# Ledger of designs, part 7: VHH binders against Large ribosomal subunit protein uL22 (rpl22)

Target 1, 185 residues: Large ribosomal subunit protein uL22 (rpl22), of Caldivirga maquilingensis (a8mbl4)
Amino acid sequence: MRYWSIRDEDVIDLVKRRYNVTISADQIAKARGFEFRISWKKAIETARAIRFLTIKQAEDYMEKVKDLKAPIPIKEFTRKQAHHNVPWDGWPVAKWPVKVADSFLQVLRNLESNASYRGLNIDNTVIVHASASRGMRIRNYMPRALGRATPWFQDTVNIELVAVELPAELVPKKFSWARVLKAIK

## First folded at step 25 (VHH; from p15 with S106D E107Y)

Design r21
Fold by ESMFold2, fold request of step 27:
Structure r21 (fold): chain B 185 residues (1-185), chain A 121 residues (1-121)
Amino acid sequence: as target 1 above (185 residues)
Amino acid sequence: EVQLVESGGGLVQPGGSLTLSCAASGFTFSSYALAWYRQAPGKKRELVALIDWEGDTIYMDSVKGRFTISRDNAKNSVYLQMNSLRAEDTAVYYCAADETDYLWPDYYDYWGQGTLVTVSS
């Protein structure tokens, strides 16, 4: 099992392919959070939705999700006939996973702190990797009448974020849903 | 007092063309995303095309290659050029605007009253 889901060399290669810019490892900031009690599927979709935003754009977005002012696009895989009121098959459904947004905000704030410690310009620091992986399973009990308890298991999720300082001209100027949609596709 | 006023709807034969216009006022047009939605009888309103402040566009699959959304920031207007029209394109077409290019109609703050397009022999 790898320590991080993505190596510094892979980040450097990704930035070169996507932005045609060569960076060094000291321009990379990372943050992780472990064992969040949240939906793995919704966490995966949230990670996809914040990729290639600046740290600040992602923080603002997650705050808006918590306030029910912006949704997270969730792709639904269905075997039913095409949805005739959407632009194409698989068009995302709007959801407001507040607990997931809270979890991502915690990791985003740590990412911002780590980037600042490295002396990166936060306004120009873009998330290039965002992942949600399954963590340990937590055993819990469901209360019942007459002193009974029923065991159940809760999956946990680990969140990993990696951001890179880019030249200002390559930094997204404004949050765009079209960019979020392309990252989901 | 934001206003969006659609025009250009009408009756057209299959295979024909029509240009819809939407004139906007009361906001900084160049910084807004603009979209055309349509609603056929008994159906929910659906996105047809969207154009953001940088000119980037999104089209529903059934209209790609036939419809073109464009904007003229000097005239505060957005257009939908509709070519190769089909019977299934029959609907009321609505202009919508928001400072964010939302993917879902419930998030658009400003709407026009609609213009009817009927495609029939």
Scores: ipSAE 0.233, ipTM 0.560, lowest interface PAE 2.8, mean pLDDT 84
Fold by OpenDDE, fold request of step 27:
Structure r21 (fold): chain B 185 residues (1-185), chain A 121 residues (1-121)
Amino acid sequence: as target 1 above (185 residues)
Amino acid sequence: EVQLVESGGGLVQPGGSLTLSCAASGFTFSSYALAWYRQAPGKKRELVALIDWEGDTIYMDSVKGRFTISRDNAKNSVYLQMNSLRAEDTAVYYCAADETDYLWPDYYDYWGQGTLVTVSS
């Protein structure tokens, strides 16, 4: 049993602050996945990017990332980025972390399922919390010449998603890059 | 027929201000994201500012704090208030509209003819 990074009370407070709406615990859906072999840094950025999207919007977004049709804006980890990873001048660095997107998509689908199970209106369910934390370190070996091997560690990532059912008037009607970029600021 | 007509361009001194306007017709204005692009001589067309249908805005880094994009749905118009203009802001400015607030110019369906902004002493 692993501890959640956020409590229901904190979610309620977050929603109150963000939307000025009081929700109950019954309006909260949660999902998490563990030990994804993905980039932690990219996972954090992805988590930020999907925040305040509906579950469906987030899923669509992740699909587009996987198809290299939409990037993830990068806020913090912008150092040593290849030129081709910047889609436009004067805008944040962008990445197409396909593996990360795939992992998030898995968790999102679970989130959707959980939300449905809890009786929430999926169309009105918005991701209000997304986190990516480091998981266990996996010891790997890189094969070398002459039968040698160099040990290296691969980080894993735990993903947590929390969504809440909001009043319809507060739910974004469609995906917006402006919204995404605002969210990552 | 969809039309986007830019106006307000002209010659301005460095440090000056200018307001661009774009009058739209032929589509449900309130449902569209609106953007200002610019193209300087010898450079690629670049996104300057965008305002989505909910009023959220984004700006390119070089214009942040100086430019303000706004929209008036009642007038089917989008504006770009440009303050503290610099020589590097010299370009043809284009108004664009799309139902999705794309960050890529290639995805926009509707474009204006552009208005020239020249910043020079």
Scores: ipSAE 0.325, ipTM 0.687, lowest interface PAE 1.6, mean pLDDT 89
Fold by ESMFold2, fold request of step 27:
Structure r21 (fold): chain B 185 residues (1-185), chain A 121 residues (1-121)
Amino acid sequence: as target 1 above (185 residues)
Amino acid sequence: EVQLVESGGGLVQPGGSLTLSCAASGFTFSSYALAWYRQAPGKKRELVALIDWEGDTIYMDSVKGRFTISRDNAKNSVYLQMNSLRAEDTAVYYCAADETDYLWPDYYDYWGQGTLVTVSS
């Protein structure tokens, strides 16, 4: 049995702290997908990049990533950050992880469907939790000469998204990289 | 036709001040993000300051407290007030604009031709 990484009580508490509004569990929509064969590190960064966007903003963003029209900011570990011409250490690098974007789109579409089924106003439904966790490792074998095989592993990633309907005045009107940058810090 | 025209560059002594201006035309200025980038000889273009359509700003660490970006939507202009100038601030300064406040220079659609700032005695 697979459990959610965040409980409804924690979502309600987060919304109260961040937005100063009280919601009930019936204003929460959730979706997840399991065992995507994608890069875990890029999935973590993608989850960070869509947090606090509306479902529609996140879908549009992932479509643009697939079309190479918008990048995902990636915090790469480097030993020599101080020698780069960037505003500060850890300034993100632009990447286009198309397979990761496809995977997130699948979960986002399910999230939209689940939110609609609950009667939520999709235009006012904001992602408040986005996570990418390591899934099951798949043991495979590569063929060798003389009928032997060498084991190797495929990592998988599980994606979990939680969104809530907010009052319209609290919903971001326009996608902003400054907002994404703050979420990455 | 979109145009960005920088002005205000010049020679200044260390500790001095300059104000750079960028006049924009050919797009709906109030809905665009504006940025100042600079490029010193032998280096890549780097973000100096950014101001979005709601007036929120981002500054590189080395200029925080010394430089101020501002915008005047009525005049379709963005400004960079540079105080306490240092030799390391010597560069060509570029005005950039885009509908999205991209974090990376390659994604900005519109650029000015640049204005040279030289800080020396």
Scores: ipSAE 0.271, ipTM 0.587, lowest interface PAE 2.4, mean pLDDT 84
Fold by OpenDDE, fold request of step 27:
Structure r21 (fold): chain B 185 residues (1-185), chain A 121 residues (1-121)
Amino acid sequence: as target 1 above (185 residues)
Amino acid sequence: EVQLVESGGGLVQPGGSLTLSCAASGFTFSSYALAWYRQAPGKKRELVALIDWEGDTIYMDSVKGRFTISRDNAKNSVYLQMNSLRAEDTAVYYCAADETDYLWPDYYDYWGQGTLVTVSS
């Protein structure tokens, strides 16, 4: 089995630094999915966008992305990208990566299930770690003129999510784009 | 040189039909997702429809059942069939391409110059 990108100790430290609350390992839920044939760059941006949301808020967000009702803000991978319609002012680029959102939704559902299994209050469970890493590379060929073909690689993506149960007073009650933007800054 | 060139726009009456075309060149078309955007006067540009490299489609709610996006990889073209057109569909329509889920080191988007669709009596 593949190694997790973050240790429980690191999660506890992260929560302490951000929320000034000490949690235990039994308050942590984790889920991951492997080898999704999706854009790694868009997956990274999506992972950033869902950090510090509750599991339910993140699931709702991903559903809205799939329905083209909400975009993923693009922070780093903005090279040569045009401006898109966004629900906020001043952000240069947004995307609607439907396939990426679908993949994240699958992992989020697993995360919710795992959190429930561990006895966590799902409404108070917040995503504190989200990562997208490159998986295996698949060899493909690009068709060329005159019956020729050139080799190219299709990358896959592994998604890892970690959530923690927080005191109710520290849990965001409503989805906020301001919060999302803050999380990715 | 990468190019996206829209065509097929024009004046049409409410309830009418129109087909937009976008001819692409300069990139590996079959590896890209294609999308149609539109921008109405005084409004922001919005995504209308998208078709990925596998042919899966998604539409904004207001055009579901009326618009159909399709692609022809052999012709490096994407199309938008618009039926039952309404006044609120009036806008400049843009075709766009991005690498979607196929990863390429040089990640960027491509845009056409747009074609005007006017729905009016």
Scores: ipSAE 0.022, ipTM 0.381, lowest interface PAE 5.6, mean pLDDT 87
Fold by OpenDDE, fold request of step 27:
Structure r21 (fold): chain B 185 residues (1-185), chain A 121 residues (1-121)
Amino acid sequence: as target 1 above (185 residues)
Amino acid sequence: EVQLVESGGGLVQPGGSLTLSCAASGFTFSSYALAWYRQAPGKKRELVALIDWEGDTIYMDSVKGRFTISRDNAKNSVYLQMNSLRAEDTAVYYCAADETDYLWPDYYDYWGQGTLVTVSS
C-alpha cells in the first residue's frame, strides 16, 4: 500500500497553525487517485490553487476550469508559457488544464464521499492538503516517416487530498480569486 | 436599478495623486466584489485593482505599491487611491461590481460610466 504524503498529526498541526483550532483525527477526510495521465507540473499548480477551499468550492472551481471559464494560476512552472497573461499581483501566467481539472474533480468527489461517510459536514469541510506526485511512466511511440517509431514516455500523476471539518465561522463563504492568489503566493 | 457612478478623475502631473470614488446603488453592496478597470486609447480594458467582500485585494503589477483600493460598505462606495501617477496611467477608469471577484472584465455584471484620468506634464 502506498504511503500518504502527510500524517494526521501533521494535518492537525497545520490546522492549529492556520486556524488556531484543535481538531481530532475524526474530523479529517482523505482521498487520492493514482496514475492519472496528466501533466505533473500543471497538477502541482492545481493542487496549490484548490488548497483552503471547501470541497464544494473546489469542485465548482474545477468544473469551471473544464469549461474554460476559470484558469489555474501558475506560480512555479512559468517557463516559456504564454497561455494567458495574468499581470496581477505577481502572477504572470494562468492556464486551463482541463484534463488535470477533470482528474482533480474525480478525487474531490471521492473526498466528498469519504467526508460524508465519516459524518462530516461537507459545507464546512476545507481542503488543507493537496499534493501531486509522479506516478508510473508509460511507454508510448511516436510515429515517424518510413514506418519508424520513436519511443517516448508519458508521465502519470498521483493526487492526494486531505480535508478537515472546521467551525462554520472559519469556513470561507464564497470562492474568491483574491483569497486564492493570496494563499498561493 | 443598479448604478455605479465614478468620480474623481481629472488632469494631474506626473508624480501626482488622485482618488477615485465609485458610488453604488441597487444591489447588496456588502456581498459584492468591487473592481477598478481602466482603458487607455487603443488598448483593451484591463484590471487595475479589485477588492472582494472580505477585503482581500488584487492589483495589477504596474500599480502595486502606488494604488490602493478600499471599500466603505456603509457608504456603498469603493475607492482607488492613486499615487505617483505616470503617463502610462492615463486612461478611462471604470468601476465594476459582481458577486464574484473576477479577474476579467467580461464576467462583471455591473459597470460605471467611467472617469477620465489624464497624467501629463
Scores: ipSAE 0.378, ipTM 0.715, lowest interface PAE 1.2, mean pLDDT 90
Fold by ESMFold2, fold request of step 27:
Structure r21 (fold): chain B 185 residues (1-185), chain A 121 residues (1-121)
Amino acid sequence: as target 1 above (185 residues)
Amino acid sequence: EVQLVESGGGLVQPGGSLTLSCAASGFTFSSYALAWYRQAPGKKRELVALIDWEGDTIYMDSVKGRFTISRDNAKNSVYLQMNSLRAEDTAVYYCAADETDYLWPDYYDYWGQGTLVTVSS
């Protein structure tokens, strides 16, 4: 099994650059999930949307997305680009596949558990690394007449999350949609 | 007891400018998101600009570069500077406030009465 974790030294350097705070490895919690059968492109956007939120804020956000109570702006990138119309007044919740949100929730819950095991204050524990990478493609076959089958492939996604406890002054106070929109860029 | 009072609307020529103001009372202004929505006759209400409690902003694509939202927490006021006005900007403009900065109008419990902006001739 190949470990995909960002190095603890890199996390410490990132936190120093972004927050001007020195942390130790004891303040880092991480979690991974492998081979989720979800859209890689949507997973990348989801990872960007939860980056720099607290673990609890990210969990609440993903739950609300599953319930269609809080949309995520999606800049869809298509190779056959046509015009895009952004909805006006009363724009609907952008539909994220429930599987994507559920997959991130699984990893987020493990991240929270790992942070709690380390004795971190969960309310002050902020996601500083969130990535979605391509996993192994799964070969499947589409049934055809008379027992023959046609191969097709399903992409899988690996999710990696790293969070750190920060001083309370540096923790975001609450979820901000404007921050999420900027992070999608 | 919550009040949002808009001002600054009026009649302007195409290419002109206006500044809308909204004075707020009855809630902790600095912890709220503020937004400007507009509604033209026969059309649905749409978000024009939003500013959150940390000063991060969102703009509708058609107004980017022409409109600027700002807030003054000391005066409990939010502003919309509108430049290079076009006929399509004609609408009633509403100030709105909520504890979240979600974009759906249904999340905004507090609304002003609106101020009319007319861009003609």
Scores: ipSAE 0.114, ipTM 0.561, lowest interface PAE 4.3, mean pLDDT 80

